# VH-VL binders against Small ribosomal subunit protein uS7c (rps7): the designs that were tried, part 9

Target 1, 178 residues: Small ribosomal subunit protein uS7c (rps7), of Euglena longa (Euglenophycean alga) (Astasia longa) (p14760)
Amino acid sequence: MSTRKLQKRKILPNDSIYNSLLVSQTINKILSKGKKNIARYIFYKSMQNIEKIKNENPLDIFKKAVDNATPSIELRTQKRKKGQISKISIKTKLERRNKIALKFIINSAKKRSEKNIIQKLQGEILDAYNNTGAAVQKKEEIEKSKSPVNNNKKFISKNKKSKNKKQKKRLKRKKNIY

## First folded at step 22 (VH-VL; from j6 with heavy chain G109S)

Design rb5
Fold by ESMFold2, look of step 23:
Structure rb5 (fold): chain C 178 residues (1-178), chain A 124 residues (1-124), chain B 112 residues (1-112)
Amino acid sequence: as target 1 above (178 residues)
Amino acid sequence: QVQLVQSGAEVKKPGASVKVSCKASGYTFTDYYMHWVRQAPGQGLEWMGWINPDSGGTKYHQNFKDRVTMTRDTSISTAYMELSRLRSDDTAVYYCARDSEYYYIYDESAFDIWGQGTTVTVSS
Amino acid sequence: DIVMSQSPSSLSASVGDRVTITCKSSQSLLYSSDNKNYLAWYQQKPGKSPKLLIYWASTRESGVPDRFSGSGSGTDFTLTISSLQPEDFATYYCQQYYDTWTFGQGTKLEIK
């Protein structure tokens, strides 16, 4: 209805079982919108299975899995105006990093060979918990592409060439791994 | 009411092609694999393949891989199975059948809704 | 393909009888990770499409009478009809869905 009086809310509530924002964010990413009850079933069943396998708190296992799949994204400082330095708030940065890890875990799980999505998600979470699996591999690939800045002119020169749409992306010693 | 309604009976000559349609109603067409199964007269059931109506992806049984094409039109919730280079032993009833689970949960499940069947007769 | 073998191929029985139909697979249908057997049973009457009775080896489909039950695990499965009714005379098929889909050759249940 175009004449609804209710305003859209932007706050994502914690999930009802683990009381965790991270779990709510995960559930929201598993399936397309409109399938949230099914996504909850998938996630909670995966967690129940993990608890049975590990005999440990599955939320703690999941948090470690997410942390292991979270790429190391350096804090970037940038002057926006003369004399002002703006930084992305620490909370916003953590949420962005978690979002990336959740994407890696969920997308990698969907590509697994287990027979159902519950087993696929469970397997990827356990692999990531053990610091292995496709999600962690994707995180490691991003971290390999990072380079410490040691020469500003070199970096600027590569950026100028890429604006011409003719230049290949080159890093000093890094192989082209795309 | 969940149902699958198939196109009518067909009589074909050897070497021709046949295209059978399967119209879904009463459920979200793109949430479930659609399977095709045939049954020769007096014989058992033979799985031919599936289509994912969401992506259009297919998987065919090896016996039909060279001759079958499965497609769909999501705007009218209809799946199609085309069998080419027909021979007399292709005479059968052809069924569409819905996978019993959402395609994004189980890779394989049973078939809970079946079309009424389409009789295809191949004779000179 | 996983081969499904049904026994018997044909059976004559009277209303009220208890009947059993067996189905054997060439490979285990048990996926130990989810503890499910990927096995279904269907009923088909002449001129009609198959009707799902049992899935996951022992779970009854909605609307299927309680007299139908499935049992077994791994490679050996049984469909039981505890008290045969007139409407139960049909052909019964098992189906594996562990790796693609294959059906047993069918068991025709006839009135004596």
Scores: ipSAE 0.394, ipTM 0.733, lowest interface PAE 3.4, mean pLDDT 84
Fold by OpenDDE, look of step 23:
Structure rb5 (fold): chain C 178 residues (1-178), chain A 124 residues (1-124), chain B 112 residues (1-112)
Amino acid sequence: as target 1 above (178 residues)
Amino acid sequence: QVQLVQSGAEVKKPGASVKVSCKASGYTFTDYYMHWVRQAPGQGLEWMGWINPDSGGTKYHQNFKDRVTMTRDTSISTAYMELSRLRSDDTAVYYCARDSEYYYIYDESAFDIWGQGTTVTVSS
Amino acid sequence: DIVMSQSPSSLSASVGDRVTITCKSSQSLLYSSDNKNYLAWYQQKPGKSPKLLIYWASTRESGVPDRFSGSGSGTDFTLTISSLQPEDFATYYCQQYYDTWTFGQGTKLEIK
């Protein structure tokens, strides 16, 4: 029985400049090809520029931008019987929703027309801060697609039952070893 | 014309430090990462590290175990590489080289512009 | 570190010959996100600094003659000189810039 060492979820530390987990998560989203220093530079330079432009705490601006881009629900694709694919709205933890927001911001930034990634990121953050831009639009699209709440209860219940069944099976297996 | 001009040859004793300069011209100094590469006599090329001339951020190859320090003076578009605790095996030609890609873009590329090289000889 | 291995280490050829140099990487240099190979070729003459010839495995640097071509993907790459000229006798290096920067050991091209 290959004891798959539960890969200790490496707790992502806060960033060193803003002491923020959100910032660390953002840097990781910016990360390309493992070049973390470049990702850091891109983010921090964008923040510096934002600070200069707004003459406000860039972290507060960024937090507000993320909040504006954070959807209230997550859309998941469910495979139904007979090959039908349906989108189901699921209420997820805020942490996960924030990650989705970061994804929206970063992906939207990359699609902007500014000359470099710093300016693109800066632009998208500022737009999001103002409750505009592609990231916020994506959020709004998700929220508009709210499938009736009634289908979500059944899906959550099945996942809880499946987790409980797996846990019960694990517990039963442990009991049978003794 | 885009060019990198390095400082002259150096002769040092073991344990000493050497600082090589690389002056950039013909382009915006702060727009491109500057790399340092060395070549021992009759040997291949070894990457030492890079500096972001805009931020001053650096990345060094682990093999130099904190002996190398890369700096820049943006006012004169000059990059510096200092190597401390010199050994005989540090005898080499040292090159500065510009990364061909604009460092604000994720796509790092090859080195398109090279300095002429600086010969550093470490001899007891 | 990604190890770059060139072959041959040395080669003798005549003017007009077709020359092929191979470079192998210990890891794939193909980045899935952009579908580019992070490989370059350099030419170095004695007492001179390296000169960039090819980047992204197959793109010629500006000013490089058409007789130089790069090919390959993943872990296997080739530099080809279609018709060797007198000025082409030099040492050639491959370089990966996928993860940090490492060079092959070089291929010395000599006149036969």
Scores: ipSAE 0.017, ipTM 0.579, lowest interface PAE 9.8, mean pLDDT 85

## First folded at step 23 (VH-VL; from rb5 with heavy chain Y103W)

Design rc5
Fold by ESMFold2, fold request of step 27:
Structure rc5 (fold): chain C 178 residues (1-178), chain A 124 residues (1-124), chain B 112 residues (1-112)
Amino acid sequence: as target 1 above (178 residues)
Amino acid sequence: QVQLVQSGAEVKKPGASVKVSCKASGYTFTDYYMHWVRQAPGQGLEWMGWINPDSGGTKYHQNFKDRVTMTRDTSISTAYMELSRLRSDDTAVYYCARDSEYWYIYDESAFDIWGQGTTVTVSS
Amino acid sequence: DIVMSQSPSSLSASVGDRVTITCKSSQSLLYSSDNKNYLAWYQQKPGKSPKLLIYWASTRESGVPDRFSGSGSGTDFTLTISSLQPEDFATYYCQQYYDTWTFGQGTKLEIK
């Protein structure tokens, strides 16, 4: 644990109603910067409505909804450094996984057909809680892409194809169009 | 003070175009839809469409879709409505009106602030 | 478009009278998820722009006298002026905002 490895981070305080970092992170994602008071109103009103509908602790409902929308693993990403091979990177840190789920829930909510953003967010959270809805579908799409058929992909040999592209590009010296 | 101030009266010939301006003050221009509504002499109110001043996106009523263009300039908090291929039955007062709720909260709401109106007369 | 029908088209009344104007929509304006009726009432005096009186069917806009009230739900709505004042002689419009925006034909309120 070297001090050189520690990054100075802004600590996001827990929200004032539920005392939850997850809630604070959600509020920050609802609207553009500078509209945080409006985003708080949207989120807290959605939670209040959920409590009225379910007669249960709305924070527990929201946590379950986020869990249901959280993929177990990010889609495999090749980080490109100049060279002949690329490593598959798997990002499993809780912070990244929570950000993905929150993105799915908020973006899916905004696409819903309800008449206001409070009803849209409330509906997406309740659907995700019931393991349904567009956010959960996006999570399932990511998890399906890591199926056994996806494990057969060969990533090491991509550099040999770039040599053949250069040869093909040299043979197309004259263009008839343009 | 929240207000909408429109450009002055216009007299046009059939076939011409008119562009009406609506300058907003006293509130954040990009937070609310801006609507355009017209009223022919002695007649009721007819909704023409809206512009989202933040994105520039628009929605037009079917009756005006092929002749109306709504734009805005956020640097001067001003919305514009242009109506082309004018006919005599386009003679009316044209109003701009602000949505009563933030566009990012409600998709539809009432109109709480109205411009003073711009009289457009179409005659030969 | 949702069609809005007002009744009556015109009405003659005296200062101090109670006035009732009705508005009927071609479909329900009640959104069950938020339990709101997406209906507004406007007043328009000659030569002036419309003024919002009532929104969500029954909520009075700030600065509107309490003699103005809105009621009704679904497809049938009413604007009531409990005791007319000289400044109330105007044309009144209902407006739906459930699906886009349409106005009633107006009700002209005249001095008897």
Scores: ipSAE 0.159, ipTM 0.668, lowest interface PAE 5.7, mean pLDDT 84
Fold by ESMFold2, look of step 23:
Structure rc5 (fold): chain C 178 residues (1-178), chain A 124 residues (1-124), chain B 112 residues (1-112)
Amino acid sequence: as target 1 above (178 residues)
Amino acid sequence: QVQLVQSGAEVKKPGASVKVSCKASGYTFTDYYMHWVRQAPGQGLEWMGWINPDSGGTKYHQNFKDRVTMTRDTSISTAYMELSRLRSDDTAVYYCARDSEYWYIYDESAFDIWGQGTTVTVSS
Amino acid sequence: DIVMSQSPSSLSASVGDRVTITCKSSQSLLYSSDNKNYLAWYQQKPGKSPKLLIYWASTRESGVPDRFSGSGSGTDFTLTISSLQPEDFATYYCQQYYDTWTFGQGTKLEIK
């Protein structure tokens, strides 16, 4: 009878400031591995600035921003072993949905024209909180790929495509980070 | 000890190319943009462009974009600037200079560490 | 490019003097969102590379003596050297880094 050893799952601890798994996941995505202290500084400073601007709990603002950037897309079930069908855990499914929205927010922030990453990140979070900005536009583009032809989306998509090209040109012009 | 050490002086004829090296030590080479600046005899400082040592991406000043190529080798923490189709008015000291902030935080910053300079003389 | 104009182009002074050098940009260097002026000052002695003195208009680089100070905002900036020392005779450059990088034409400070 074959013996299967349980493999320990990596557990990402909540961040130390907001006690939030979502914040920990966000910090891990801001910069390449090995720069986590700098990524924490960037994120926490952005959150502090957001609190000053909105005079509200910045974690609540961030959660709404992430929700607004989360596309309505079914995630397919993954296999865990060759030749077997297995379901991923509910926690893992939620983690994948968060990762999609966080990817949109962070990648869109990096392409912004503000002069530093702290201003870029706070701007994208505030835009997503207001249901606008490039991260929400990316979410809407994903949802459009599964929708019927719509005249309103036709006009919106044309304007959004022009904006996206301008943002990419500005980022490439300033620094060589795409 | 944070320092930038450049290659030695060059004498070139018009129409030739020159490639100047800049070896970084004492810091993480890929965390900071590297700039190139030149100074003709008795003249001021002229920014030529930068390279992101992490990605290899570049930005050149319009006056040089058709003649300059900036590259790097991360395995030896070295940046390079090559200027082609040399003219007599390219006679200058060429400096490498490090951006004073991490490239992933500020898009533009001052230059806190400079190489010793490389004299390039173009004469026929 | 943002044009940087320095004044004076040259200056004679004695040890112990107070010296001011001005730098004017063709457009504002103040980024209102982070409240920083994207302006630096450098010192260059003959045969040597430039040395950073001041950045963000008024922040002194580590190791720079406190007799060097920067001030100003927007388009008008000054470098002040209180109680001039023998090692301060050099050429001084301002630099903007608001949009790309440009330098002023330099101010040569000579011993009188």
Scores: ipSAE 0.384, ipTM 0.738, lowest interface PAE 3.8, mean pLDDT 85
Fold by OpenDDE, last read:
Structure rc5 (fold): chain C 178 residues (1-178), chain A 124 residues (1-124), chain B 112 residues (1-112)
Amino acid sequence: as target 1 above (178 residues)
Amino acid sequence: QVQLVQSGAEVKKPGASVKVSCKASGYTFTDYYMHWVRQAPGQGLEWMGWINPDSGGTKYHQNFKDRVTMTRDTSISTAYMELSRLRSDDTAVYYCARDSEYWYIYDESAFDIWGQGTTVTVSS
Amino acid sequence: DIVMSQSPSSLSASVGDRVTITCKSSQSLLYSSDNKNYLAWYQQKPGKSPKLLIYWASTRESGVPDRFSGSGSGTDFTLTISSLQPEDFATYYCQQYYDTWTFGQGTKLEIK
């Protein structure tokens, strides 16, 4: 029974140019087919272009863009026993919400009409910076969702408890076979 | 060495279908759009469409949209172009050509690698 | 579709000559956001596949001799061969890839 060594979640280091974890996270999200150099190239070129256009620190612009695209809540799909699917609003940690914002920005960028991914990303970042664009719109849609913010600590706890119970049952079954 | 090798010459009757293959080697097949271009005898070059070998997505020129089908087999790095309802004016050399840029960077770029061409003759 | 018009359709020249081929597009091929011209030049010899010479209007493909150069912007482009060599007698095509892909009608370069 191969004890899948819990791969120590490698702490993602800050990027080398801007010394930013956010930038590293973004590059990883851009990453396709393991070509990290290409993802870096795309991101840094976009940032360079933004710097030229705005004549301001591109990192500050990017941070503001991410902030503008960061939702205050997360929508989760809850499957109820009778096959009814309901969306519930959950308050999540800022880190999680930032990841969602990055997803919005990157996915929205890919759908833009510019001719290359660098320009698409640049465009979406600038729009988000100005509190416009598809990424910000997605954020707004989430926030407008009338779903009651179920602060139920119980729901997050039940999923953790269920995973822990399944893991404990698996561990107990392994101990009883020896 | 980066290379595209196409299937051999075809002779077809009007109304029939032809399927041309293009085998890629020397590069990652799924990283580039594969284009198809034809050239009638003594004529210029006509773009027919492209396939994204990674996703299987296609874009066809309007002139061929109802008759052309582009497919791929990633396991053998081979692209296929099928043209149906053949006419005499479909007589041409058909080329596969690789896009010069990664598909995830540029949607449109020049063609840097070409197959040797496949002659398709449509004759009654 | 963007229409590409080449001139001349045919040209006779001698070895050592300077040759210029012109290509005009019906629309601008300059993309303002990246400041690139989406134009390529190809060489095709009889019975052979086209070969990429120039892309982005002025960038030479790897392995292409220095005697080949591309210039122009917007709607007017030129391919120049500074000193014609025997192996350069072929048909040349311009291509736009700004919106889909279209080719010029070709310029046949023949030996005088």
Scores: ipSAE 0.520, ipTM 0.795, lowest interface PAE 1.1, mean pLDDT 89
Fold by ESMFold2, last read:
Parts: structure tokens; sequence; C-alpha cells
Structure rc5 (fold): chain C 178 residues (1-178), chain A 124 residues (1-124), chain B 112 residues (1-112)
């Protein structure tokens, strides 16, 4: 008789001003449930301010900001041992990547020092557009933690572990003599 | 019918504590900072601090930081201010006041709704 | 703390008079990014709590008569009552909310 709340949220119409699913998804994440009219006000005012500053289409600026904050890799784990590949169930590639980037931008904006949320969101979008700011930093941190380790660093690390085992074995043998 | 109703007058001895309540009605309690302001007899207004009723987070003015505790109960839309180690110069009317803007939009704004005030008298 | 200085500390006036109260802050209250002055005016009658009159320096609160107006920017602000009514005799406070909250010392408006 009831439907899952999560599935209803994933079916979201485009916003009325820019006719953009990305904008609708952004508005839906700005505030908690029941405050969508206020969230629309915040987002559209931020976009109007961006347009005044840049004299460019603010949707194009926002799209580039989101692209810059989007991690280049999927959020999944993989074991690299022979014969084992671990897969994590993920949502569609587009929905997952958009959700992550939007979360980075919105959460980073809320932590900014400007005096109101409209200025905070505007500033984070412009920073992300310029490939800087806290949202892009969060994206870069995720990419560093998920990136392959440099092969030379991997070999050095493995050699360090082997050397340490040899040293521990020699110490045990000395203790047994005494 | 937005309203802030405070608890009644208190008479305290030096060294005691007082806890003033402020019950909100007619609006979403968790959407606005709640401020506390005091006014000594014949004097002006002194900001003491705020509580975010949503998170329970607080900010206190330096003059009160060591002695004031602000809390809330969201189930009854009530904010509380407790002032400890009372002195005679704490004799004042204590007001709760609502921030005029949503806390998630503006970090600072004016106070559009005030409680009726609670007189606290500290005397031996 | 941002210091708020009001002038005069008291004044005496008659019904129908035009009254001007000034408020000066120790630093600018204009936030250039949103172009707003973070300044409010309150009215307080004896035995009553303060009532918000003006916010953002010049915006009247809902239900406040249009004889009350606010003006000024930066560090210098003015509350004007264009034609005093009997109910306007009260103490008036300015308040900054640019960095925390500070009130002026008040201006007592008395019947002459």
Amino acid sequence: as target 1 above (178 residues)
Amino acid sequence: QVQLVQSGAEVKKPGASVKVSCKASGYTFTDYYMHWVRQAPGQGLEWMGWINPDSGGTKYHQNFKDRVTMTRDTSISTAYMELSRLRSDDTAVYYCARDSEYWYIYDESAFDIWGQGTTVTVSS
Amino acid sequence: DIVMSQSPSSLSASVGDRVTITCKSSQSLLYSSDNKNYLAWYQQKPGKSPKLLIYWASTRESGVPDRFSGSGSGTDFTLTISSLQPEDFATYYCQQYYDTWTFGQGTKLEIK
C-alpha cells in the first residue's frame, strides 16, 4: 500500500526556471524535507548573483562547477589479490556521480564564512567553477584515497615489510639464546 | 499568533542559580535561533547568547561564558537559560527573543519576537 | 565588540513634532557582498519588551506605521519619526548584528 520513500525521491522533474534535472537535484539537497520553496529561493538567488558577477549563463557556470567537483572514479572498492575482484552495488553512474558532487558543493558552501547562505552557495559555485574551493578539495581527497599507489612506492613499501620481518626474526633468535 | 511566553519572576540569593524558560508557539521552533538578552533596572539591553534549537549548539557572550548555560526541549518548543553563581548585579529583566531570519539563511539578524521578560532579583 | 553610540540620550518633544535619533557604530555595518547594513531599531515602552521597528537599516517591520523611517549606511544611521503620536513616547535602541549583537545605550523620548 505504501511505496519506498527513496524510490519516489529518485523520480524528480526538471526545475521550472532552467529546465534542468541537475538544478532540481541541487534544490532538493540544499535544505531538509518540507523546505523546498526556501531552497529554490536560495539557489535561484545564488544563480542570479552569479549572472551579475560573470555576465554569463549561470547554468553553464554551475554545470562546470559540478563537473569540477565530480570524482573521476566510481565509489567502489576492489581487491587486487590474484583471482579476486570485489564489486560493490552502486546506483546508476550518472546519479551517483551527480549526488556526490552536489553533496560536496552544498556541504562545503554551508561551512563558508559569508554572512548568508545565498552568498555561501554563490561563493562555493564560483570557486568550484575556477577549480578551487573546499568542494574541489574534497573531490581531490577522494581521488587520492582511491587512486592506485605509485608502482615504485608499492615496491618500496613491500620491501620495507620484508626487511622488517627479517629483523624481527633475527631478534627472536637472539632472545632464545639467553 | 507567534508568541514567546516566559516563566515567572524569581527571587534568589547570591551564589544560587536561576533557570528561565521561554515557550514558543505559532511557528517552527527549530527554524530560528533563540537569543537571550538582559536589562538591568534603568539600563540598556545586553545580549547574552543564542541557542540553535535544531542542533542544541550555543554561542555565549564573553561576559557570561563561565556562568550561563542555554538549553532547549524541542518536544515542547521551550528554550531555557540558566545563570549560575548569581550576584547582586545580575538583578535584571531577562528576555528571550527570536532571530528574525531562519538560522540556515543568515548567521546574524535582528530580533522580531520577544518574550514578555522575567524579572530576576538577587538579594540577601 | 562593535560599540553603538546613540544621540541624543534623551529628548523632549510634542505630539506632531518631527524627531530624529542618530546611531553611530565603531565600524562599518555594511556587508558589501550582499549590500546590506546590519542595523536594527527597537522601541521599548516602560514595563514592556522591545519591539522591532526597522531592520537592514531602512526596512520597516510589518505593522510598523510609515511615520517611522530608517536611513543611513556604513557607520551613521538615523531613525526618523515624521509626526509624533502619543503612543510614540518610549525609549529607542539601535542594534548592530554585523558581528554578534550590540545595542546602543538608548534614547528616551519624553512628552514636553
Scores: ipSAE 0.322, ipTM 0.703, lowest interface PAE 4.2, mean pLDDT 84

